# VH-VL binders against Large ribosomal subunit protein uL3c (RPL3): the designs that were tried, part 11

Target 1, 266 residues: Large ribosomal subunit protein uL3c (RPL3), of Bigelowiella natans (Pedinomonas minutissima) (Chlorarachnion sp. (q7xyp4)
Amino acid sequence: AAAARASSSALVALPGGRMIEVPHMTKDYRDVKVCSRQRKWEIREHMRDPIKMGLMGTKAGMTTYYDDEGIAHPVTVIALEAGNVVTQVKTKETDGYDAVQLAYKETRDRTIPWPERQHLRKHGNVKAMKHLKEFKIADVSEFTPGQQLKAEELFEVGDLVDVSGTSSGKGFQGSIRRWGMKRGPMSHGSKSHRQHGSIGCSATPSRVYKGLKMAGRMGNERKTVKKLPVMMVNDEEKYIVVRGSVPGKKGTIVELRPTKIVGKHC

## First folded at step 5 (VH-VL)

Design b17 (from v03 with heavy chain S50Y, light chain S28D V29I D31S S94Y; framework fv_zilovertamab)
Fold by ESMFold2-Fast, scan of step 5:
Order: structure tokens, then C-alpha cells, then sequence
Structure b17 (fold): chain C 266 residues (1-266), chain A 120 residues (1-120), chain B 107 residues (1-107)
């Protein structure tokens, strides 16, 4: 039953057993207007052009929103782990461009090399974080090293966001690594070496196999899904819900940026 | 000489707001985090939260939820703990303590503590 | 929350004897564990940080050991001035949590 599925899908787990309890997403999300003329103009005036600051988050999982017509829409729950602290603020005057460097996902200090720890201490006295990402934005004057960014201050329900993440390349890299040239012993033979060595040769349809020519790019590619409506923002429970799917598997680190609105495109 | 000193009211009525100030000296204010820890009479220690004086970022024990705010005044080298809707169970000695990020990780210096009694 | 359990809660010892206090974390905290001494009417004093590093000015009779979930504070050749409460504290995850405390009494 849909009711039973909807209630069970409201619980989303983070890696390591931590859980986020997300409210059932039927009634409160029906009034999020997408692509209407009124909303499009509203978004253009509020979010137009100047590139605004974003946040980082972790893809926690997906659930389903059912509209008035009974149509299922996928929504993605993005957890806000400890982090989203400003480190380095760059200006055109000193660095040649405007940007805010953001640290995300607090980690044990011993996992971070000494030079990275010194960088974090120098720029805002920030605790050890796993991820550093630079956000090029129009106005950096409101940001200070050591400042905590809050999702409710940057995003509101109905905003459109672009979500960028790094996803593995369809397992192609795993196949090459597992059966690669270094795995010569009899246990696995040289099958992978021969197959890998034959990739891209002029013989047979191997040339038309997707992704084989760019094997080196198959892993760790950055992908962006644009114009996802924000459905919920909750700083206290540390999550954001967007309508649609975002790049990567559960546990993928994602960047949330306000969508740059241009023309009449929705 | 590194010193931390708490100050504030010793008596608070139920439903009132508590405001405690931690004044630090003997080091650069922005180089260390300031934590608040309380101890009910005859009981153990309870971590409340911290502030990074550099950028003002905070972290709170969720037990206190919307009741607790920690702020700073860099010009006075002070950290202020504000807690709303005080209850008799909040009666405790309140300490501010200094914590480093990477090198010591424990609280190396503490204030003397200030006893706050919540009663009508 | 990570729960820190101390044993024993009360430890009467005679001067010159060794004392040992155990602290168990409800989950793996690596070495992110500190020990504090608190005398009546005083603020806590840092003894040990990072499970086994002695804080500045702390006598060598104090030592810490352990990793993961099981930690021990050892006081060799106990002196009368060591009568106090002793607390362990984890600082691996928020909220930071303390053990119940162990009261060391000189017989």
C-alpha cells in the first residue's frame, strides 16, 4: 500500500547508521509552483543573474511525493552534515576573482594532512573537514572566514537550485582495475589485459562501445542537474529536500547552487 | 597568564532568561574556541556548546534546542551564553572553557565557574 | 549521543597504592578522549588528552591508555593530594559527553 510505503520512505539513513526522519511529503508540497508564469517572474526578480552563494550536502536518499492527480514525483533528501563553514574569501583585488571557499563534513583531525590543517586554521580557525569547494559568486563582502552558513538563510521553499556531484562511471573503472595488467597470475589469467588492450583498436565494433575511448574519465566525473525546486529546508534537523534526482549514489557529496535565471526559460 | 572568568546573576526565576559572560585574557581571543559546560550540584559535567570567536560559528547540544545561544564581542574579548525559559533543573555551576582545534583537543583552561540557582 | 561509562564510581585507596579508573565509550572514538581531575569547589583540570598524552604540568604518576572504546586512567603511587573526582570525556562527536565521574578517596 501507498500509505504504508509513504510512511516507511520518510526515514532516510546516512552512512554509518545515522538517520534523518523526513515528514511525509504529500500535503505541504502540493503548493510548490514550478514553471508557472507567475513563479517564473517571481524567481527572476528574487534570484536573477548575480551568482549567489551555495552550500554542500550529502545525498541521503530518495522518497516519493504524490500530487493531487496521484502522480508520483521523486524527491531527494540531502543531509547537511557538520560543516558549511567559510574558510578563504577571495577578492578581485587580492586574488584576481571573487570567491568563497567552503569547508564541509567535519572529520577527525588525523585524517587531514598537516598542510590542510594549517590552511583551515589560517582561514577562519576551522575544524578539520573532508571537503573544500570554491564557490565563485558576485558579492563576497557578506562572508567572513569562520562563518557558519545556514540553509534557511540561503534557500527557501520554491527556489530553483542546481545540484552538482561526482559520480562513478558505470563501473567501467572497476572492471579495468579488477582485471587490469597487474593481475597477471593464473588465478585470473590475462583476460582483462587482452580485453583492455583491444579496446579502441580498429578490429570489429569495439570502436562503437560507449565510454571505452574515455576510460580515464569514467570515474569521478562531475555532473550537474539544473533547476530542481526546493521542497523543504530544515536547519534544525539538517536537511534539504529537492524535487527530482541528484547526481550520484547515497552518500555522494553534492554542491547546491541557486539557479542562474536567464530569459523566459523555465 | 591565561585566564577565563564567568560573570552573571547568581539567582534566576523560573521562565526568565539567563545571560552569562565569559571574559578571557592572556592570549589572542580568536585563536581558540570557547565552550560552555555546566554541572548540577552533586552531578557530572554536561557540555552545552561552543563558539569560534574568529567567525562566530556555533555548535549546541541539541538537548537545549532553541533555548541556547552563544555569542561573542571581540572588542571586549567576551563570550556570552544566553538561555531562555530557565527551569529549576537548570540550577548548576556554569563554566566556560578553552579548546584548541587540533593540538590539544581537550579543555586546557577553565573559568572558576559561576553558580546559578533557579528558584522562585 | 555517545555514552561514557566509568568504573568504579567510588575508589578508596591508600597512599602509595596504584589506582586505575576505566572509561568505556558506547562506540569507537579512536583516541579522542580526555581525562579531568576536579576537587570540591574547583573547576576541572585537564590531566590527559588524546587518550595518552599528559597535559602540561601534570605529574608523571598520571598516565592514560586505550583506543577505540576502552580507556584507562592510571595513577601510580597515589598521593593525598590526588583525592578528587575524575572524569573522562569524548570529543569525537557532538555533543561532547562526559563519564559519570569517579570519586577517589584517600583511606
Amino acid sequence: as target 1 above (266 residues)
Amino acid sequence: QVQLQESGPGLVKPSQTLSLTCTVSGYTFTDYYIHWVRQAPGQGLEWMGYINPSGGSTSYNQKFKDRLTISKDTSKNQVVLTMTNMDPVDTATYYCARGDLYESSGFDYWGHGTLVTVSS
Amino acid sequence: DIVMTQTPLSLPVTPGEPASISCRASQDISSYLAWYQQKPGQAPRLLIYDASNRATGIPPRFSGSGYGTDFTLTINNIESEDAAYYFCQQYDEYPYTFGEGTKVEIK
Scores: ipSAE 0.598, ipTM 0.804, lowest interface PAE 1.5, mean pLDDT 79

Design b18 (from v03 with light chain D31S E93D S94W; framework fv_zilovertamab)
Fold by ESMFold2-Fast, scan of step 5:
Structure b18 (fold): chain C 266 residues (1-266), chain A 120 residues (1-120), chain B 107 residues (1-107)
Amino acid sequence: as target 1 above (266 residues)
Amino acid sequence: QVQLQESGPGLVKPSQTLSLTCTVSGYTFTDYYIHWVRQAPGQGLEWMGSINPSGGSTSYNQKFKDRLTISKDTSKNQVVLTMTNMDPVDTATYYCARGDLYESSGFDYWGHGTLVTVSS
Amino acid sequence: DIVMTQTPLSLPVTPGEPASISCRASQSVSSYLAWYQQKPGQAPRLLIYDASNRATGIPPRFSGSGYGTDFTLTINNIESEDAAYYFCQQYDDWPYTFGEGTKVEIK
């Protein structure tokens, strides 16, 4: 076989099977400017700003970026699978705190429990999603149930993000089917999405959907790596690249939150 | 009375952009998804994509992803299909149809369809 | 993508006879299957959803059956007004896909 490049450390496979290569950048992301006293005061005031909205992603893999001097920089590619849709918006008046629930990673309707499906339907009529996480933020007025969040609207190159992931044990995840809910074989590989369009029959409450018990992997522990520089954001190709290591193995679902502390940056 | 009505140009030249509007009435606009389905003359049905009118989240058939955008205007109860770089093979009748995410009723109401011919 | 295969593609029938159209999915779609009727120059009309449930306003001579990969639309005591194309559609996974269509012709 004819090889065009060295071993694929520069290439990372996204869940859809597409390969992403982190391009050579012309400027070091570590550029540090001397800050005036006025700028330092502005930075301190900025640290008092409300917590901003984040999003979810899937750790696709790590690769190496080489700067103009040939110095190797480890980077993590985080895939943005179908999702990042707002579900429930909580307010101080109704819930005692401001938060936006975000649904991530489209999945087959039958793979999620009835209560979870009803929750998604009630809050924005959102498609079946595998993961649901709450983001406590200061201003929820910009968000509506059913809204699609875009990475390029929330993050730009040079931003600092905190990345949280849950480390899981090995093995497959299963649910106990106690209520007659049928689960088909799961598809691996390329992104699959579906929409269930049924009108003319009512969603009837049923004792069958009262409780589903999930028995899955044990040893879940949340880990957060703080202040990772954003190297690249691409909504069209559905990925974000950060400098450094992100918690978990490839395939780990991660939460990306803007760093509250702006650090020493000007 | 539930009604869906497509509107837009009947003729588009190759490489131009198509814009079709689906106007709905007779129900709460944000309660149901709107789907776009096309049918080439004498051929079968092809699902193009859908939009959730409450928040604007969209799904596209990957065949059209790079060319297709579906958007909404809640104040007018309208869904807009925009498709770039039209080709003669895109000649078809375009339908909008109503669907519910979690009820297995299929597409229960359809617009009458609008024929779009792509030629010079 | 899930491929939907209809048989037959053309079905000439005599009024009063039963007619059956088969639809086969390339993988299981559970009961997430609909049937549509389309007359020339008209939009499709939903007949059956969730494999076996008749849509509102659909005459009882239309019935659907099946689960998984094999589905059947049955028209009992076919009438002349039933001359049309019939399409099956799966909505278990994206993209939603339709069968090729069956042309029912009255002799």
Scores: ipSAE 0.012, ipTM 0.493, lowest interface PAE 8.9, mean pLDDT 78

Design b19 (from v03 with heavy chain S50Y G99D D100E L101S Y102W E103Y S104G S105E G106Y, light chain D31S; framework fv_zilovertamab)
Fold by ESMFold2-Fast, scan of step 5:
Structure b19 (fold): chain C 266 residues (1-266), chain A 120 residues (1-120), chain B 107 residues (1-107)
Amino acid sequence: as target 1 above (266 residues)
Amino acid sequence: QVQLQESGPGLVKPSQTLSLTCTVSGYTFTDYYIHWVRQAPGQGLEWMGYINPSGGSTSYNQKFKDRLTISKDTSKNQVVLTMTNMDPVDTATYYCARDESWYGEYFDYWGHGTLVTVSS
Amino acid sequence: DIVMTQTPLSLPVTPGEPASISCRASQSVSSYLAWYQQKPGQAPRLLIYDASNRATGIPPRFSGSGYGTDFTLTINNIESEDAAYYFCQQYDESPYTFGEGTKVEIK
């Protein structure tokens, strides 16, 4: 269980209506772990943290905490919905690289395509999940298909995490070209006959349709906020609290990865 | 052919920890999820949680909070329910049940059930 | 949590008569609904899944219907061996929840 920092609390609503009671934290955020100049140099030149496993969550909301100097510090509550189950484990020998595929947010089997259902069944017999993300990590030997990842086993208070998500914004617009060949009128079928233009051996002029947008390019801008301190981890109540803001609005699916260069060993 | 069997103590004192074992046979242990469902005397059925025997992922009914843990032993084809701080209101028949895993969380085979009485 | 309400809670029926049990969900569960039969001292037995599909070995006199919030279990030509409790269960959303149960009694 996480230690209480203060007797007062704030309530934050989760997607689906569940309320999380977030203790009022009075800790001075300036005391958060910071590497010395010497230690930062050693990490950069002689020691790199191995890339560690992360997990997924859903942005639940934000609240504000005040330190002893009256300075406001935003914190983000990230809910851990049903999921964070290992599916496919890729190895350098079999797949050319090491990675752990993670499934997040349970959904009904009928909402995902048959190939995705077969993939989840084959790799750990995992329930249908809405999101599948691959995490490239240094050591995959600790992970097995069907394994549940627990936030308290991956993160500790004081760790630095990078949080990635899709932010709202104006999407990119595009158009496609459509080419057609015109034919002369048919010698048969006079009832619905219509004269068609004749085109020589030369190509027809390009036609641009403004209304045909590239669907996959709209609203899928990925943003990452790096080095956010972990303030609280609670597997029982299914949330993580980080200091600062994370990308997107409430309900955004986020990926939490341990910071790659400067970790808790500093 | 397919068989689920619960075993464990019939009596537990208040504040003690309950441990129940579900032993399965007649199919491949890792192919089907195992759930725990309880039924208080004269009452309806209450879902407690499940475990995926392939890899050990779990899901719990949040009303039990940190009291409930479901674990597995693949070498014995067993699923274990552990619940701490037992109270007289936890008196119930406890069932393990197999879901289809493929198509949904409905239970095609059930154990016979084991009655657990919480009393001093 | 999704609340499942069954009506009636007690249903006396004469042999050969059709019986109907209703199950209502507090919110839509699509077709993710199962029905179980439980006799005294026994574990539940699966009758119907996905609202209308009969489980293996279940006699054709048992049928299910419904979608969304309103579901019905129908037993045509009821037999004396059908005296039991009947429960509905939704599995659209965790936690999975059951109705209170309907006691079917043979008159």
Scores: ipSAE 0.413, ipTM 0.724, lowest interface PAE 2.7, mean pLDDT 79

Design b20 (from v03 with heavy chain S50Y G99S D100E L101V E103D S104Y; framework fv_zilovertamab)
Fold by ESMFold2-Fast, scan of step 5:
Structure b20 (fold): chain C 266 residues (1-266), chain A 120 residues (1-120), chain B 107 residues (1-107)
Amino acid sequence: as target 1 above (266 residues)
Amino acid sequence: QVQLQESGPGLVKPSQTLSLTCTVSGYTFTDYYIHWVRQAPGQGLEWMGYINPSGGSTSYNQKFKDRLTISKDTSKNQVVLTMTNMDPVDTATYYCARSEVYDYSGFDYWGHGTLVTVSS
Amino acid sequence: DIVMTQTPLSLPVTPGEPASISCRASQSVSDYLAWYQQKPGQAPRLLIYDASNRATGIPPRFSGSGYGTDFTLTINNIESEDAAYYFCQQYDESPYTFGEGTKVEIK
């Protein structure tokens, strides 16, 4: 029955068994559009939005939203796994450009090489993460290494987002295959093994591997789908729902960036 | 000398909000995570959550997530636990403890603990 | 949540004999396991981390072993000062969880 169908929820599973229960979406897609009087004023004032910060997520799957006319609209559920923590903040003064590096998807510390652990420890003392991505943004002053980013603070229902897909097995985790040989020799036996991270993190040569961490050629062809309306944002259950399809298969790591509004376009 | 010290009220009425402060000294505040662990009288240990003092990122035990907030004040080397809607079952000794993030992630230093009694 | 089960819950021992406490995790925690000692009126004290590494200042009579789901804390030559509660704790996955605790009582 339609009444029963309208009250139902969708269950979407991530690779690895996490289940996300997404409430049934019944609002018309037109209600999702945002071009308020305030936003129109801002566009007129500045002729464009400044480049805003984004997040990373994992494609959990697709489901269907049915409008009041019974027309099916595809939506994508993007899970927010443990992560979205600021690591390195780059400024024009120190680095020649403004950017925030974001770490995503916690992993066991021993799955990432020592140079990567040292980088995460140096920049915000962040837990081991599988994926690192740099976001070039207009204002980095709001961000501090070790800061947790929250989806509800960055996105609202009705926002437009650009979603970029990353290759499975690529990113920070993919780089481990290349850098296995670059990991320094174990200093000592079981005693140094017990305190290896502390000794390694404080010891030389923390700077030897800095340049190697930012290999730009990892991953498959990057695909971006632009201007997807945000349908739901839920920080407690850790997901975002967007209208439309996003790049990649279930389990693909994606970047969510607010769509840049230019001129009079909403 | 590494020290962690809890402070706060020893008595809280039901439905009121608890605020406990953990003050640390003897090491660099941002190098270690600070956790809160509680222990009901005669019972075992229960992990509540942590904060990364570097940037303030937190993780909470889902049992407490909607009632529990952990915050920090870097200028004072303090971590604050705030828990709303206290109930007599929340009567416990509350500890703060530190952990390193990599390779040595056990709780190597603890505060002395502060007993919080919840009664009318 | 990962459930940590300790056996025994109470362990009377004679000075000089070995004592062993077992800890079982409901799923694999690799070697992300710690052991703590708690004396009455005191905070817990870290004994063992990463399943088998002794914390700084811990006497060599304390040792840990195990990997995955089954772990053991051993006190080789128990002394009167070792009367205390002992807890295992996993830190592989949030929420971090502790065992129920074992009361070691010297006869």
Scores: ipSAE 0.608, ipTM 0.810, lowest interface PAE 1.6, mean pLDDT 80

Design b21 (from v03 with heavy chain Y102W S104Y S105G G106A Y109I, light chain D50G; framework fv_zilovertamab)
Fold by ESMFold2-Fast, scan of step 5:
Structure b21 (fold): chain C 266 residues (1-266), chain A 120 residues (1-120), chain B 107 residues (1-107)
Amino acid sequence: as target 1 above (266 residues)
Amino acid sequence: QVQLQESGPGLVKPSQTLSLTCTVSGYTFTDYYIHWVRQAPGQGLEWMGSINPSGGSTSYNQKFKDRLTISKDTSKNQVVLTMTNMDPVDTATYYCARGDLWEYGAFDIWGHGTLVTVSS
Amino acid sequence: DIVMTQTPLSLPVTPGEPASISCRASQSVSDYLAWYQQKPGQAPRLLIYGASNRATGIPPRFSGSGYGTDFTLTINNIESEDAAYYFCQQYDESPYTFGEGTKVEIK
């Protein structure tokens, strides 16, 4: 209750229409994360910080925070929509590299193609998701298909994160709807069936209009902003706040990765 | 063959925590989602939440925000519902039910249900 | 939340007659609609899933139809054992929601 009663706040809309009050952060958010004895040893040995797991979110909006010195700081509110579930775990032995594939933003089965649905069933029995991203990380052993990732387990206030804006072309649904297989109903013990061409109007994603020849455009690129301080992490209210501007417009899907520390930084 | 069985206390005092266990048998535990649904005496059905036993991801009805946790124990083929700060209005028969991935919200097998009365 | 409305709430029928129960959703749920039967003192039993598919072991006299917002459960040649409450449920969007229930009574 005391922490929630910060004297000033900003109201930001999350996807789905839910409003959240972002309390003004104290100057303490600027505190640098203290290196452990282990990390200082690794730096001294000219070792690189291992690449750690991240997660995905949706840019909800921006606001301004004024600290105790009266200095204005832009902050971005990133919503954590239903998702951030591990699907496929890749290993050097089986796949030639270590990675964790993460699914984000639940959707109806009918909005993703049958092959994508089968992939999600095979790798963790995961509900249909709009976006699927691979995170190449140093240690995949603690991740299991079907595992829910939580922001509070990955990030702490004061951590530095790299935020990448993603294009819609990276999701299961591209800019053009593909003829997919409708999910097949199933009884006890029967498997789902495929039914080509059985898609209702309201379930059909928008397609590229005939005659619309839109080659690559400015702003249709993946952009990364590095070393953004984490201001707030709230798994219960499903958001994270970072200091700074994040690429893309409201509604852009973003990737949050812990900043890789090398040399003097930790 | 395929069975879901709820177990837990039949009486809980107001403000106490409820813990119910759903034990499954007769199928591969990780192939189906487990849901919790409750029904107040003489009233309709209310979905509470679910868990994917593969990996443990959960989904909750936000009405129970901050009170409800669903967890699993794969070694025992069990799903546990934990709900804090029980109130007399939480008096209901609590069911666990299973759902297949592609019909995740259609519950093909249900437990028998366990009546939980919240009273001093 | 999606609101599910059932009509009628009470349906007295004579054995051998057909019975129909309607279910309307406050917004489109596509075909993510299930029907359940519940007898006193028992857990619900899945009858229909995906709006029109009979669950395993359900007699062919039960059928479902509809898409979007308007759904119907039909019981042909109703039997005395069919006296029960019937509930529709959408599972398109969380939280999954149920109708109020229809009490089918044999006269």
Scores: ipSAE 0.510, ipTM 0.759, lowest interface PAE 1.9, mean pLDDT 80

Design c01 (framework fv_zigakibart)
Fold by ESMFold2-Fast, scan of step 5:
Structure c01 (fold): chain C 266 residues (1-266), chain A 120 residues (1-120), chain B 107 residues (1-107)
Amino acid sequence: as target 1 above (266 residues)
Amino acid sequence: QVQLVQSGAEVKKPGASVKVSCKASGYTFTDYYMHWVRQAPGQGLEWMGYINPSGGSTKYNEKFKGKATMTSDTSASTAYMELSSLRSDDTAVYYCARGDLYESSGFDYWGQGTTVTVSS
Amino acid sequence: DIVMTQSPSTLSASVGDRVTITCKASQSISSYVAWYQQKPGKAPKLLISAASSLQSGVPSRFSGSGSGTEFTLTISSLQPDDFATYFCQQYDESPYTFGQGTKLEIK
């Protein structure tokens, strides 16, 4: 018996227009037995899970699966655009800590500044990429500059991952620029080009000062959602599906890191 | 002096596989990408893909994805291109060519070519 | 894919002539164009990169120009060694694509 039962599928568009078919799953993964807090503490103190390598992706879209109670649960499709190439490998001996710098989302060389191009060339002769992120990990010996990371080698179905992303204000800038296009025939019935509503004052003004997470601002906010189960990994079609919602809108660059302190036994 | 020396001509039957080698000398093997280009008899040039010998990352032309496999051996300064499930329309001269990564990535040195003939 | 359209497909000329070969890209590729010479039974040889940068050891009678979508290779005074097939190539975006080639023949 499979842990998930597909009764239908949903199509999700990846950046660049490629479509993938994601099966709907009906099994509730809350049933998965997880170590108690006491057992997790014992593992952490006496037998810590090493911090393992992750990778980057692009939020492509969401779909749903339904559990035994008929409750809808979101799943997120994360595209793996050209990239996930190791650049700089740092060691405790030479740099004071172990880390792997990963480059993501190939771009034309003329779109990145000279210092970034020289860094990529120096560390693994890596093609121009838009995003660089450092992953601090326990063992860097398996990684070499220029190496392509494969999702199927890093993640398996059932793994728990932490997904970090940054909400960008660039979409708001893009919307403002598109206001000039109002002379086009797109105005009738189009909601996507008219989403420029103002934020009303909150009922509790003190929350405005407390929260740096205000909607409708042109700014970057980094958020992490932890312990998301991996539902599918497909390196050939370049995507990963996780159970749950990840930070940001479609097109957000996300970092996937294996959840810490997940032992093989409880 | 930079040289790319390819393996000798191959004659294969349909359905077979062929592995072409390209041995580089005269430069640091990991400083340049190795591209593979084929040319069918009397036809133009068709780019198949590249390998970055530093770390072994590859990129394939969609037409060759799943059919061509590119690998490299940095200790031997040799790049390989394996073509599987050969058909008669795979008959061509296969070239390896060195490409710089940034700003002037024309292919500055080429192997002499390996003729692959697929016939019954 | 970026399509590279090369013209003419065949060009007949005499030693001492000035010849021009044109290459047109289906979209803007800035200056990311290379030109190659191929003699019968031989591998292609890089002549020009970045649209106009002459490779070391290539005679100065060869020159390249252009930007965006239209590029030209010019040979100012043909020599006997220049009768060959010439290819343009874009390397702005993968897959890298070549023109169909121009065969330069003795008239």
Scores: ipSAE 0.574, ipTM 0.780, lowest interface PAE 1.8, mean pLDDT 80

Design c03 (from c01 with heavy chain G99S D100E L101V E103D S104Y; framework fv_zigakibart)
Fold by ESMFold2-Fast, scan of step 5:
Structure c03 (fold): chain C 266 residues (1-266), chain A 120 residues (1-120), chain B 107 residues (1-107)
Amino acid sequence: as target 1 above (266 residues)
Amino acid sequence: QVQLVQSGAEVKKPGASVKVSCKASGYTFTDYYMHWVRQAPGQGLEWMGYINPSGGSTKYNEKFKGKATMTSDTSASTAYMELSSLRSDDTAVYYCARSEVYDYSGFDYWGQGTTVTVSS
Amino acid sequence: DIVMTQSPSTLSASVGDRVTITCKASQSISSYVAWYQQKPGKAPKLLISAASSLQSGVPSRFSGSGSGTEFTLTISSLQPDDFATYFCQQYDESPYTFGQGTKLEIK
C-alpha cells in the first residue's frame, strides 16, 4: 500500500517564461528498472548497442526525488522546444558516412543568414532553426528530410541516455603573471593590423567578428554526462526528465543520445 | 489553377470531434506549408498552426495544443485538421491556406472555408 | 506574441476617394506584413506581401507602405468592388497574428 503514492506536481520554467508542470516521482518512477536481466547479460557479454538516433533539448531546471532511504536524487527536466526536425540525411554512398542532421529551436527567418535558410529549404523545406547538429547513427534509412522526431518514439522510461551540452565559460581564470604586466606594450601598437582595413563602420573586420558569438565559442567547453536513466518522456507537454545533472545552466542546449555501451554498474 | 477545396459543413454536439479536409491541386503539394486559420462569427482571423507536407512536421499556436491535430496525405494531396472535445466557442469557419516557408508572401491561396457549428 | 492593431475599425468612403488603413505592430517586424481583403461569406484574398509587394492580379490602385512598427494600406481611387473588410498580418515570428480588421463601408 505504501509502495504506491499519489503523484504531485512541480513547476519548472522553460526558456522564454513558459511554465510546465512535472509530476513528482512516485513509487513507480523510483522502481523504474534501469537494468533488466537481459541488459545485465548484455553488460556481462560486453555487448554494444548500435548507435541510435537522438534529440536536442533545452535544460529547463532541476528537482529532487527521494528514495526509500530518504536519500535525495537530482533529476533534470529537459524541455523540447519547437524543432527536432530532420534536415539533411547523409549516406555512406554519397557523403562517405551515415548521419542525420537535426534542426532545433525554431526562430525568426531574419535571424539566420540566407545560406542557412537555403540549406533548410533544400533539405526538407524546414523552418528557420537556431541549432543544427549532426547525429552519426548506424541506420539512416528510416529518416527523411522534414520528418518530425518524437521523444516517445526514441526513448522509453528506463533507457540510458548520454547528455551532451556546453558548460558556461569561466571567462578569465588565473592571475596575470607579473611578467605579462611588466612587458608593458602600448595598446596603440595592437591596432596596427587595422591598417589593412578600409575606413568605415563595416571596414573593421575585428569589430564585426568579435560581435558574432565569439564569447560562446571561446569560453565554452563541451561536456557529456553518460548513462543517465530516463525517468519521464512527455511528447504532449514537450519534456523529458532524466535522473542526475546535465551540463550547463538553465537554458543550455543539450543533445540526448541513447547510450552506446550498456552500463557496467547495472 | 491552384485550388484548395475543403470538406462540407459540420454540425456537432459538445464533446464530439470533427475532422476537416483540404484537398490541394494545381501545384506540388510538398513545396508549400498548409496553415489552418479559423474565424468565429463576426470576428477576426485566428491562426491555429501549420503542417509541412514534406515529412509531416507540425507547429501549433499554444491555444490549440492538445485540441487540434494536423495531418496530411501526400499521395492524395490532402491536409486534415481534427478538433477534439468540441465546445460551443469552437463554432467558426475553418480555413486552410498555403504559404511558402521562406520569402513568406503571406497566404496566397485559401480554401473556401468549412463551417463547424457546435450545438446541443 | 506580436499584437497587430488596425485603425480605423470602420471607415466610410465614397467611390473615387483615397482611403488609408493603418496597422501597428507591438514590436518591430521589419517589412514582414501581408494585407488581405475579405468579402462577406468568402475566404480572405492576399493583396500585398512584404509590406509593399503587390500580388499578381491585384489592381494597381492598391499599395502598401511602412516598415518597423507602422504599416499602411492605401486605395488611391476607391471602386465599388473594394467595399470589404481588410486585415493586416505579421509573419516575422510564430504565432502569426492578424489585425482585428477594418470594415470599409459606403458612406
Scores: ipSAE 0.564, ipTM 0.764, lowest interface PAE 1.5, mean pLDDT 80

